VH-VL binders against Probable low-salt glycan biosynthesis epimerase Agl13 (agl13). Designs and how they scored, part 10

Target 1, 156 residues: Probable low-salt glycan biosynthesis epimerase Agl13 (agl13), of Haloferax volcanii (d4gu69)
Amino acid sequence: MPNIHDVEVRDLQVNADQRGHLVEVFRSDWDEYEIDPEMSYYSMTYPGVVRAWHRHLEGQIDHFVCPKGRITVGIYDDREDSPTQGELDTFVIGEHNQQVIRIPGDCWHGFKAIGDEPSLLINYPTNLYDYEDPDEERIPYDDDRIPYDWNAEIHG
Key: E = the ipSAE of ESMFold2; O = the ipSAE of OpenDDE; V2 = 0.75 times the mean of E and O plus 0.25 times the DockQ between their complexes.

## First folded at step 4 (VH-VL; framework fv_bebtelovimab)

Design D3 (from B7d with heavy chain V104K; at its last look DockQ between E and O 0.06; V2 from the best seeds 0.00; counts 0 for: pae O 8.3 > 2, unsure alone 74.2 < 75, placed apart)
Fold by OpenDDE, look of step 4:
Structure D3 (fold): chain C 156 residues (1-156), chain A 123 residues (1-123), chain B 109 residues (1-109)
Amino acid sequence: as target 1 above (156 residues)
Amino acid sequence: QITLKESGPTLVKPTQTLTLTCTFSGFSLSTSGVGVGWLRQPPGKALEWLALIYWDDDKRYSPSLKSRLTISKDTSKNQVVLKMTNIDPVDTATYYCAHRGYTKSYKGVFDYWGQGTLVTVSS
Amino acid sequence: QSALTQPASVSGSPGQSITISCTATSSDVGGYNYVSWYQQHPGKAPKLMIFEVSNRPSGISNRFSGSKSGNTASLTISGLQAEDEADYYCSSYTSRSTVFGGGTKLTVL
């Protein structure tokens, strides 16, 4: 359950058989979460690597899917007019918990690859990446203005 | 301690390309979150941002001057270079390079500046 | 024309408090919480005085404070001293750009 306004999570159906499995990760008729991507890309991340934090201030919405491996996704709401300003959402998604996370781009967000294998992340952003004028702000993953420790111990 | 210093020609002719170099110490452009920017100030006028380059080679330019500007870095030399093409007398200004990025005390602003170098454009 | 509007000049006597306003006039200035202030003495480089509306960098006198109300950020200098005479610039940034106000000349009478 997301704490941040406009953050949405959708379970993805895994259809498995003797041949493998198939997962629909995007459909144009999924209007429930306002998925309207202009592009798509995937990234591979080695275990333990953190990719955080960045945000988009020009209206971009991201949609994260992790079909292979496992990632922790962090979202921090620092939006001035947000009713959930100051809230933090964390999600664990991946091969064994296939979900799509809708991320308001103007929230600080990032992820960490966890587990013992590389993770694949597919993103469906609503805006095209502009190579000449990218809509991105970046701060270090350990910026203390965001109350989240990516390297905190995991307790059993 | 962080320090920056601008170097380059102090006199440039119109239509030429201005090349300025920022040499810095006390930090590295290999550090995540770090950037170096260029700004200028015409005599008696306001500050103007020109360009910014980040540790991951992401580059940002002033929208009005984008077509004339190229920013680059040499991390091994602790240098950032700004090139401005088709220079004009209106580009006469003191040019500054400045550090931007992560610190424990303050973030996201130009917290350390070079002393600036006056560039005069004249025939 | 500037995305941030400042008064051209302000003045005060030693010991007084003065305030310099900075009003956002465009969406290009980014969020209100990302306003910074710079002090510049004649012939010198700008010096960061305030960041994120009201935070002071290390080494900056507590005589300098920042606030905001609506679309206007303010720099207040209390206990005005002769050394405070300088130009002051507000600034803000977005993911795309950094902008500055037109600057305010502070005269200490």
Scores: ipSAE 0.014, ipTM 0.613, lowest interface PAE 8.3, mean pLDDT 91
Fold by ESMFold2, look of step 4:
Structure D3 (fold): chain C 156 residues (1-156), chain A 123 residues (1-123), chain B 109 residues (1-109)
Amino acid sequence: as target 1 above (156 residues)
Amino acid sequence: QITLKESGPTLVKPTQTLTLTCTFSGFSLSTSGVGVGWLRQPPGKALEWLALIYWDDDKRYSPSLKSRLTISKDTSKNQVVLKMTNIDPVDTATYYCAHRGYTKSYKGVFDYWGQGTLVTVSS
Amino acid sequence: QSALTQPASVSGSPGQSITISCTATSSDVGGYNYVSWYQQHPGKAPKLMIFEVSNRPSGISNRFSGSKSGNTASLTISGLQAEDEADYYCSSYTSRSTVFGGGTKLTVL
């Protein structure tokens, strides 16, 4: 149901018992298109903080999981030759909706921690971070060029 | 207090290159997120976007007119220049320059416009 | 021709409410997430009336409101007044381009 070509969403199974729960966040036998992570990292993000927009141009694929808290993931397709150029995907994931989002790295992407608690993001990208020549482009989260407002009011 | 003003020829001949200058005040093109765009409106017809230049010299052109358009800026003079080559009578229009503000609430809009300048292309 | 389709004209009487539609008919506007509306009186430059679908700039009357359903945005003008007679344009954009609708002439009878 993603609008952007090569964006994928997988529901994660929560395995619960009297002691708590366990969630597998990656398996090498999952049938999404090619997933071969090179590393993994996590970040904790305070409520209301946006970490966007980021882009990788050397073939990196990102996989976002939010096991604690809640985030809005935003993805904007600015790829020149994409069949979905100009499309936007947003996903709300976290404790209440446990999913992994596969993100083509050459799309602009990022997330906002929402709700009242810090959010834990786990990423397992397909490229190793190169400390001497990082493959990361950035523009401000509120840049005019991306038609998305991370801070739009929500009513209900 | 943001103001923009278009200047350039009002009558041009076919095949010439049209050069229009937007002189502005109340903002700087060195400010992150800011841009200036050019638009036109043929007499009695709809608005048409032509080009846009951002503070970091990033540029956008209307796909149908890209081969004929060049946009540039001179930040020290508070000016943006549009050149349009191979002018044809169909290019007769009022030409506007307009501020593209980088704000959370005003994204993707032209919030301040010049008064416009009519350019007539003779036969 | 345009990726955004508007009716050519609409009319109403003073005090009436009217709605002007703007329908995206091409992927050239992407997901259609940022719709704006401009008012243009004869001989004047366009004026921004609505941005981001439904928000009013400071100084714009609350008689002007915007909404969107699917790929159709709407500008609604309530309590029509003679001064509302003008051309109205919708607009949207992607990272690569900005497009305008063909314009709607509002006549106040």
Scores: ipSAE 0.507, ipTM 0.818, lowest interface PAE 2.3, mean pLDDT 90
ESMFold2 (binder alone), look of step 4: mean pLDDT 88; pTM 0.909

Design D4 (from B7d with light chain T98Y; at its last look DockQ between E and O 0.51; V2 from the best seeds 0.00; counts 0 for: pae E 10.7 > 2, unsure alone 74.95 < 75)
Fold by ESMFold2, look of step 4:
Structure D4 (fold): chain C 156 residues (1-156), chain A 123 residues (1-123), chain B 109 residues (1-109)
Amino acid sequence: as target 1 above (156 residues)
Amino acid sequence: QITLKESGPTLVKPTQTLTLTCTFSGFSLSTSGVGVGWLRQPPGKALEWLALIYWDDDKRYSPSLKSRLTISKDTSKNQVVLKMTNIDPVDTATYYCAHRGYTVSYKGVFDYWGQGTLVTVSS
Amino acid sequence: QSALTQPASVSGSPGQSITISCTATSSDVGGYNYVSWYQQHPGKAPKLMIFEVSNRPSGISNRFSGSKSGNTASLTISGLQAEDEADYYCSSYTSRSYVFGGGTKLTVL
């Protein structure tokens, strides 16, 4: 499964009936949410747009779900003391594959909206956003220090 | 426009610390995505990468040599310095510094090189 | 222990096409294959000829082309000229380091 220490994935149960469907995306008794979220936000991202690379240095853990559309989630472990330093994880999640991805915030991370419709990402981070001094570092999405190409052609 | 020049001793003795300076012009190491690397080539042998420093002071070292290498920069002087400890005869090589650009056209490559400086380690 | 293997030498006559191979010896290295090619004449610094497998920097002749199939990258020189006689190195970036192949001496007969 995940190559990176402390990255976790849970399959979400889609409960469908003739009215539509319901998916639980957070429960406090799920191991992926061992540390409770402090807030939640969502974003809609147009097809082809990349939002990467970000990391947080104050202990934040992110939890990504994608209830609408599709995204590729990328995670790169550059943590100094990690047993998996240098490893890369990618996941494709969305309507076709509903999962929650637990992301240690001090790993570089981000996502690309793929397919031909906008993608809805919901995040449940464990830290509040500090508007006066945000805990967010970033490098360009195409910085080659991370050996991942968000725009690599897909062959199948 | 981009130029790099290596400077330092050309003859060193075993066990000494080698200090090499790369002085450059035509770019700034404060520019996002830019880096300067060090490489070497023993006479008649293949190229070997040593170290790289980025604009944000992030650093990378060759795994086999990392315990002997230190890279640093002085952005105000347009200089990058490499130190290599415990020099021995196997370290005899031409040492190059090189620009690592960060554009869609030149990602992850050394596109401009200095002329190189031969460092000979006495036996 | 280079992860990239090149033939030690290749030769060709003026006007011919020649191909130099660069094979990753590990699938892990091949998975991060930002392959580049450098030309080096005796006593000179290396010169970047090809980057990202197949792209030429501005000013590089279109006689030089690059390609990749599986774990093998190739540099092809068409219309071989005497000035092409040099050493050629492939290089890749993986994880947190750069690696170089052992080099190929091209002789123009």
Scores: ipSAE 0.005, ipTM 0.577, lowest interface PAE 10.7, mean pLDDT 87
Fold by OpenDDE, look of step 4:
Structure D4 (fold): chain C 156 residues (1-156), chain A 123 residues (1-123), chain B 109 residues (1-109)
Amino acid sequence: as target 1 above (156 residues)
Amino acid sequence: QITLKESGPTLVKPTQTLTLTCTFSGFSLSTSGVGVGWLRQPPGKALEWLALIYWDDDKRYSPSLKSRLTISKDTSKNQVVLKMTNIDPVDTATYYCAHRGYTVSYKGVFDYWGQGTLVTVSS
Amino acid sequence: QSALTQPASVSGSPGQSITISCTATSSDVGGYNYVSWYQQHPGKAPKLMIFEVSNRPSGISNRFSGSKSGNTASLTISGLQAEDEADYYCSSYTSRSYVFGGGTKLTVL
């Protein structure tokens, strides 16, 4: 259950058979999550690589799906008027936990590829990327203004 | 060696604007991760954070005092200035500036402090 | 009232160990592992003693240690000495603000 206001998580149905599997990663009739993407892209990330932090201040909403590999997604609410300002959400999604995460773009967010294989991330943003004036603010992943350690040891 | 020193008036009248200057050495406010903060402590009371300015000119203010505070930096002079408007006797306190560390060993904390300057607000 | 709550005072005899608690009472406290402790002698500026719950800066005596359980961070001072008599403040921060506890007066008997 997300702590941050406007963060949503949906389980994705995995349909597997002898041929492989099929997962619906976006449907326009998923009204409860208000998914309305303008574009889509995927990125491949090697294990251990962190891609954080960035945010969008022009109203963009992101939707993260990880069909292959596994990632930890971090979301930090630094929105001035947010009732959940200061809250941190972390999620582990991937091949064995198929979920879509709705991310308010004006929250700081990012992810780390974990496991021992490359991870594929598909994003469905609600806004088009503007190559001439991109709506992206970035800070280093280890910027301690955000109290989250991407490289913290994992203990069983 | 990192050092900081506060300067400014030690006596101000109500409704005036308090201007304090922090002059520092041993570090540069152009270094990534570095910040300089202002804090205060009324006599016999707890510490209170006021404002923080980062190397990239990002600024943070105490929520309760934000409307009254302005923090700025002059990197070339190694100075940070804090302005507080509409000063009141309740603002009487020792005011500190402090270095905000950003290294593997010192993350996000105020690791070096000035000696502080007592500011008394009285008519 | 404060986002971080400390006892007003603690006391101990030389050689004893004492613990000062710091309990988060608000979400404004920020990250779990970003608690710091400051020592302040009368008429002096605060001195950083512990950061990130349990880390000591260079030059800080190993008599000072920090820990955390749940929403409560603790500063433990072992082998209490007269020079340890001071006010101690816990602190935490987020991207938006820094918060301090109300402070604890440590008396060495």
Scores: ipSAE 0.203, ipTM 0.730, lowest interface PAE 2.3, mean pLDDT 92
ESMFold2 (binder alone), look of step 4: mean pLDDT 88; pTM 0.917

Design D5 (at its last look DockQ between E and O 0.69; V2 from the best seeds 0.00; counts 0 for: pae E 7.7 > 2)
Fold by OpenDDE, look of step 4:
Structure D5 (fold): chain C 156 residues (1-156), chain A 121 residues (1-121), chain B 109 residues (1-109)
Amino acid sequence: as target 1 above (156 residues)
Amino acid sequence: QITLKESGPTLVKPTQTLTLTCTFSGFSLSTSGVGVGWLRQPPGKALEWLALIYWDDDKRYSPSLKSRLTISKDTSKNQVVLKMTNIDPVDTATYYCAHRGYGTKGVFDYWGQGTLVTVSS
Amino acid sequence: QSALTQPASVSGSPGQSITISCTATSSDVGGYNYVSWYQQHPGKAPKLMIFEVSNRPSGISNRFSGSKSGNTASLTISGLQAEDEADYYCSSYTSRSTVFGGGTKLTVL
């Protein structure tokens, strides 16, 4: 269960057969998450690459799905008026754990591709990207204002 | 060589506002990743973090003291100022300012000598 | 209750090795991979000795080393010398605060 207010996680149904599998990654009738994207894109990320941190301050909500590969998603709540300010959420999603994560855009967020294959991330943001004035604030992945080590060793 | 020095009153009366100034050299608070923090240590007790200000004017405060603290910087003067309101005898401590360098996560790698502030009526 | 717990005191003879432990006692310590150690002599400012569990800043003697196992970080001082007598503080930072242990007084016998 997420620690951060407004972060939501939904299990996605994987329908598999001899031909492959089908996963519904977005439905407009998923009202509990208020999914109403204005656009969608996907990115491919090589194993070990970290894409963090950024946030959106103009009300954008992101929805992360990882249909191929595996990623660790990090979310840090630095919102001054948030009841969960200072909380950190981490999730592992991917091919073998199909989930959608609703991310309040004004939280710092990012992800790392893990495993030994490239990961695909699909995002369903609620706001259009403005090429002339992007609603994106960025800090380095290792910025000490967020005490999370993306490269920490994983112990069994 | 990085150096920091604290200045301000050494004796403060209860309910007053304590204003401390950190003057530093050897680095600039315009450099990306750099921060300057304030810490304190009551006599014979442990260290306590108070506040931190970054090059981009991002400010962090101790959760328990946030309502009483204000940190600010003057980059052109190489100074950081800490204000603490409603001072009380329990706030008697040696106050330190310290450099927070990028690449050494979460640490204060250079410290001022500290200034003892006594709160007494 | 302190987020980091240290023994109040440790002692050793010259030439010996001693270890000071620092245990996270609260679930709020989210950044325990970033444990640091400070040395403080009486009437002096703290000095950074170890950062990120085991890294030494330039100029710090290799007699000082750091390690971590589970929720306990350790500072080891080998070849103990008289000048090592001081207070030692472990530190880490959570998502909202920098925290310190209660400090350990090291006495060189």
Scores: ipSAE 0.514, ipTM 0.824, lowest interface PAE 1.2, mean pLDDT 93
Fold by ESMFold2, look of step 4:
Structure D5 (fold): chain C 156 residues (1-156), chain A 121 residues (1-121), chain B 109 residues (1-109)
Amino acid sequence: as target 1 above (156 residues)
Amino acid sequence: QITLKESGPTLVKPTQTLTLTCTFSGFSLSTSGVGVGWLRQPPGKALEWLALIYWDDDKRYSPSLKSRLTISKDTSKNQVVLKMTNIDPVDTATYYCAHRGYGTKGVFDYWGQGTLVTVSS
Amino acid sequence: QSALTQPASVSGSPGQSITISCTATSSDVGGYNYVSWYQQHPGKAPKLMIFEVSNRPSGISNRFSGSKSGNTASLTISGLQAEDEADYYCSSYTSRSTVFGGGTKLTVL
C-alpha cells in the first residue's frame, strides 16, 4: 500500500496460453487512470544502473510497467502542499510481479534495474515530451536530501 | 577552512521580529548539495533545529515554528538570514548557524560560535 | 514529546567504555538509516562526532564509534578520558525535518 498521496498500484492480468502470454498495460476504462496518456516509450536498462531522480512540473503523470527483467521504483514526495510531503515509496516490479505504478510527475521518481538481466521499462506519460524545452527537473540519484540509497545492500 | 558567524541583536522585546544573519566563508552556497541551517539552544536546554536552506533555494522549517520563520540567502554576499516573528520570552536562546555539506546525510558538520538572544519585556 | 529519547546522564571511569543510547519513539522521524551524534562542552558549539550511524568525520578519534540495532542507535566511547566529559546529542533527519534527542550528560568519575 502506497504511502504517497496519488501514487497508485494496479495488478496486471497475465493472459496465458500454450503460445505464451499477453498482458494489457493500459486501458482507457481503468477507473484510477482518468487522464489518457499522450505518448508512450520504453527503455532498456542494464543491471545495476539507476535512472533517478526526475520530476515534472506541468501536471504530467507517469505510469511505469516492467514486462521484462525487474526494477525497483522509487518515489519521493517533495510537493509543497502535499498531505504526504516527505514520504518515500518503493516498489519492486517485473516479469514475476506485474504491476503498473501510477506516479504523480511532480514527485521525484526513478528506478534501478535489479537482478542480473537488463530490464525493460514501459512508460505512458500524460504529457508530450517537448524536445526543445523538456518539462524535466533532475537531481543526482544520490542527492543527500532524499533519504534513499539506491545501492544499499540487499539483505533477506 | 569553513567558518560561520552569527550576527544580530542580543536583546529584543516581545512581539518584535528577530532578524539574524549568518556570514560564512570557506564554501559557496551555489555549490550543489550544500546547505545552511539555523538552530537554537535555550540556556540549559537541548538543541532545537529551526530551518535549513539549500544551494538551489529549497527550504525546510521546523513544523512547530514554521508560521514564524523565514529563511533566505544571498549567495553573492555569503549570507543566510533568519527572521522569526512575534518573539516572546520562550525564544531566549543561543542561536547557531551551521553548514550542511555534500556527502554528509542529514548532519551539520560546521557550526558558528553562536549568539545569545535575550527576550525581555 | 521528543521523537528521540536519550538517558539524562551516564557515567564511567577513565579507561572504561561507555555507551549512550538514542531510541526513536515515532516512525515519523528518520530516513532509511541516518543518525548522527554531537559532542558539546560547556559554553561551546556542538561538534559532529558520528554521522550516518557509524561514520566518523576526519579528525575524530577512533575511540568514538556508532551503531544501530532496530530503532535504537548507540554512541560508544572507549578508553574514556576526562576530556570526554560533555553533553552528547543524537540527531535524525528526513528531508522534512531534523530532530535532536534531549541530550545525555557524560560524567567521567
Scores: ipSAE 0.014, ipTM 0.628, lowest interface PAE 7.7, mean pLDDT 87
ESMFold2 (binder alone), look of step 4: mean pLDDT 89; pTM 0.925

Design D6 (from B7d with heavy chain S32Y; at its last look DockQ between E and O 0.04; V2 from the best seeds 0.00; counts 0 for: pae O 11.5 > 2, unsure alone 74.5 < 75, placed apart)
Fold by ESMFold2, look of step 4:
Structure D6 (fold): chain C 156 residues (1-156), chain A 123 residues (1-123), chain B 109 residues (1-109)
Amino acid sequence: as target 1 above (156 residues)
Amino acid sequence: QITLKESGPTLVKPTQTLTLTCTFSGFSLSTYGVGVGWLRQPPGKALEWLALIYWDDDKRYSPSLKSRLTISKDTSKNQVVLKMTNIDPVDTATYYCAHRGYTVSYKGVFDYWGQGTLVTVSS
Amino acid sequence: QSALTQPASVSGSPGQSITISCTATSSDVGGYNYVSWYQQHPGKAPKLMIFEVSNRPSGISNRFSGSKSGNTASLTISGLQAEDEADYYCSSYTSRSTVFGGGTKLTVL
């Protein structure tokens, strides 16, 4: 379903019973986690806020899940030798559609919290964060060089 | 009131390096997100994009011509310069410079153009 | 350019509506949501008419409208007038390149 080479999506199983539910979000035997995560973090993002565009140039792979709220994930392939250079992937994930998205870190990526409630993103990157020299490039979310509009009007 | 004007030689010989200057007013290349591009149009033929330079000196070149093109800017003079090496008669065209603005509404667009300058490459 | 295909010419009579197509055939055209249209009269620089598929810059007549369906963008000119006779180019871009269609000559009969 993804347009971009090495972007992968896995549906997460919701294990519900009378007390609530449990969702596994990482297993080392899942193909999407072929390279094991080195760390995990989460962020809470208020409605309408965009956190984009980011990329990593030292081989990091990201794994996004959104167990609370709803986000639009955007991924743009600007990799020089990629068979899918110039392709764009977007996914809407969250409580309504629980998935993990594997993101090659050297693609531009980010997300926007949508809906009326804060969104919880959990990431499982394959590289440790280096506080002294972070492997992160950033450009503004509305940079002309990525042909995507996070704020495009949505019509029902 | 954005204006752009192309200047440079109107007649060049094959193998020379063509140097074109875009002088502009009404905007600054120090402004975030702004760019200036170069395009050309051979007589009676379609528009062809050549190169683009952004305010932060990031540069893009037409893949088919990138080995022959160099774009640079002088922000203090409000100028952008295009050099094209190894000129050939097929490079005869009207050359335009054009503004690439910073707004989400004008994304990916050349909204203001110079009048163009015809460059003829002799045989 | 090979990534955007336009008809070489279209024609219409005054007062009619005409449509010019622009079809993307390659992934080199980024997103296809950023198609723009330019009008060019003989001897003049191109003029931006439509951006982001369907938006008009300030000062452009509402007789000009844009739309898309699948990989085809369209420029529609309603109430055709003699001064609409010109060449029309579609364009789009990726992070690495800007591409133009081959142009369409509009003749007002």
Scores: ipSAE 0.016, ipTM 0.641, lowest interface PAE 7.8, mean pLDDT 88
Fold by OpenDDE, look of step 4:
Structure D6 (fold): chain C 156 residues (1-156), chain A 123 residues (1-123), chain B 109 residues (1-109)
Amino acid sequence: as target 1 above (156 residues)
Amino acid sequence: QITLKESGPTLVKPTQTLTLTCTFSGFSLSTYGVGVGWLRQPPGKALEWLALIYWDDDKRYSPSLKSRLTISKDTSKNQVVLKMTNIDPVDTATYYCAHRGYTVSYKGVFDYWGQGTLVTVSS
Amino acid sequence: QSALTQPASVSGSPGQSITISCTATSSDVGGYNYVSWYQQHPGKAPKLMIFEVSNRPSGISNRFSGSKSGNTASLTISGLQAEDEADYYCSSYTSRSTVFGGGTKLTVL
């Protein structure tokens, strides 16, 4: 369960048969998660690569799905008016845990591809990317302002 | 359709900084998922990866050469620049720039290469 | 020492099949399902021949095939032709690096 206000997670149904599997990753009638994308893109990320941190200050909401591979998603709430300011959410999603994560864009967020294969990430942002004036602020993944270590050892 | 071409000095003296430019066509570094890398090959020796830059300005460097390398891009000019400091005769090699496939169809490979440029380091 | 080990040379006669091995000798090679192979003729740039162990890019002859078993990937060239004489490099990657094997010189007798 998310700690950060406005962060939401939805389980995705995996329909598998002898031909393969089908997963609905977006439906317009999923109004409970306010999914209203203006565009979509997917990215492939090599194992161990961290893509963090960035945020959107113009109202964008992101929706992350990982249909192949596995990623750790990190979200940090640094919003001044947020009741959960200072909170950190981490999620592991991927092929074996099909979920969509709604991310308030004005939270710092990012992800790391984990495992031993590249990961595919599909994003459904609510705003169009503006190449002339992108709504994107970035800080290094190891910025001390965010208390999360992307490279911390995993112990069982 | 996709082409890359390396340019820069072919003769460099030790301790100098080598600056190479990759000029490409057929793709843009403003396109999501695109990357351009630099590699080199000493005469008669194996290929060696040097650096990689992606459309979002994410950069990767060879661990052994990171301290000497700087990669940058000028998207508007379709150029990627590699700078290598403190050049030594051991750095004599053919230097290549290459397009990095970063898609489902071509994952993590250099699918298009420049012809390479031989850089000789000598006093 | 390269993280990927290849034989220095292999040879075969026209029409034969030859195999070039690529063995991971370090943990810094990422997942081994993502091995690629490059062909390089003298004085030319490398050419991508195989990616992800066994996939051929468009335009690559079906005489070239890839496979893997354990920590060893293999490039097989069937129906060997004179034009196949070249250096061949295997490659893999991690989040931090791209690595190449030492290369294999293929001689067509």
Scores: ipSAE 0.007, ipTM 0.566, lowest interface PAE 11.5, mean pLDDT 91
ESMFold2 (binder alone), look of step 4: mean pLDDT 88; pTM 0.914

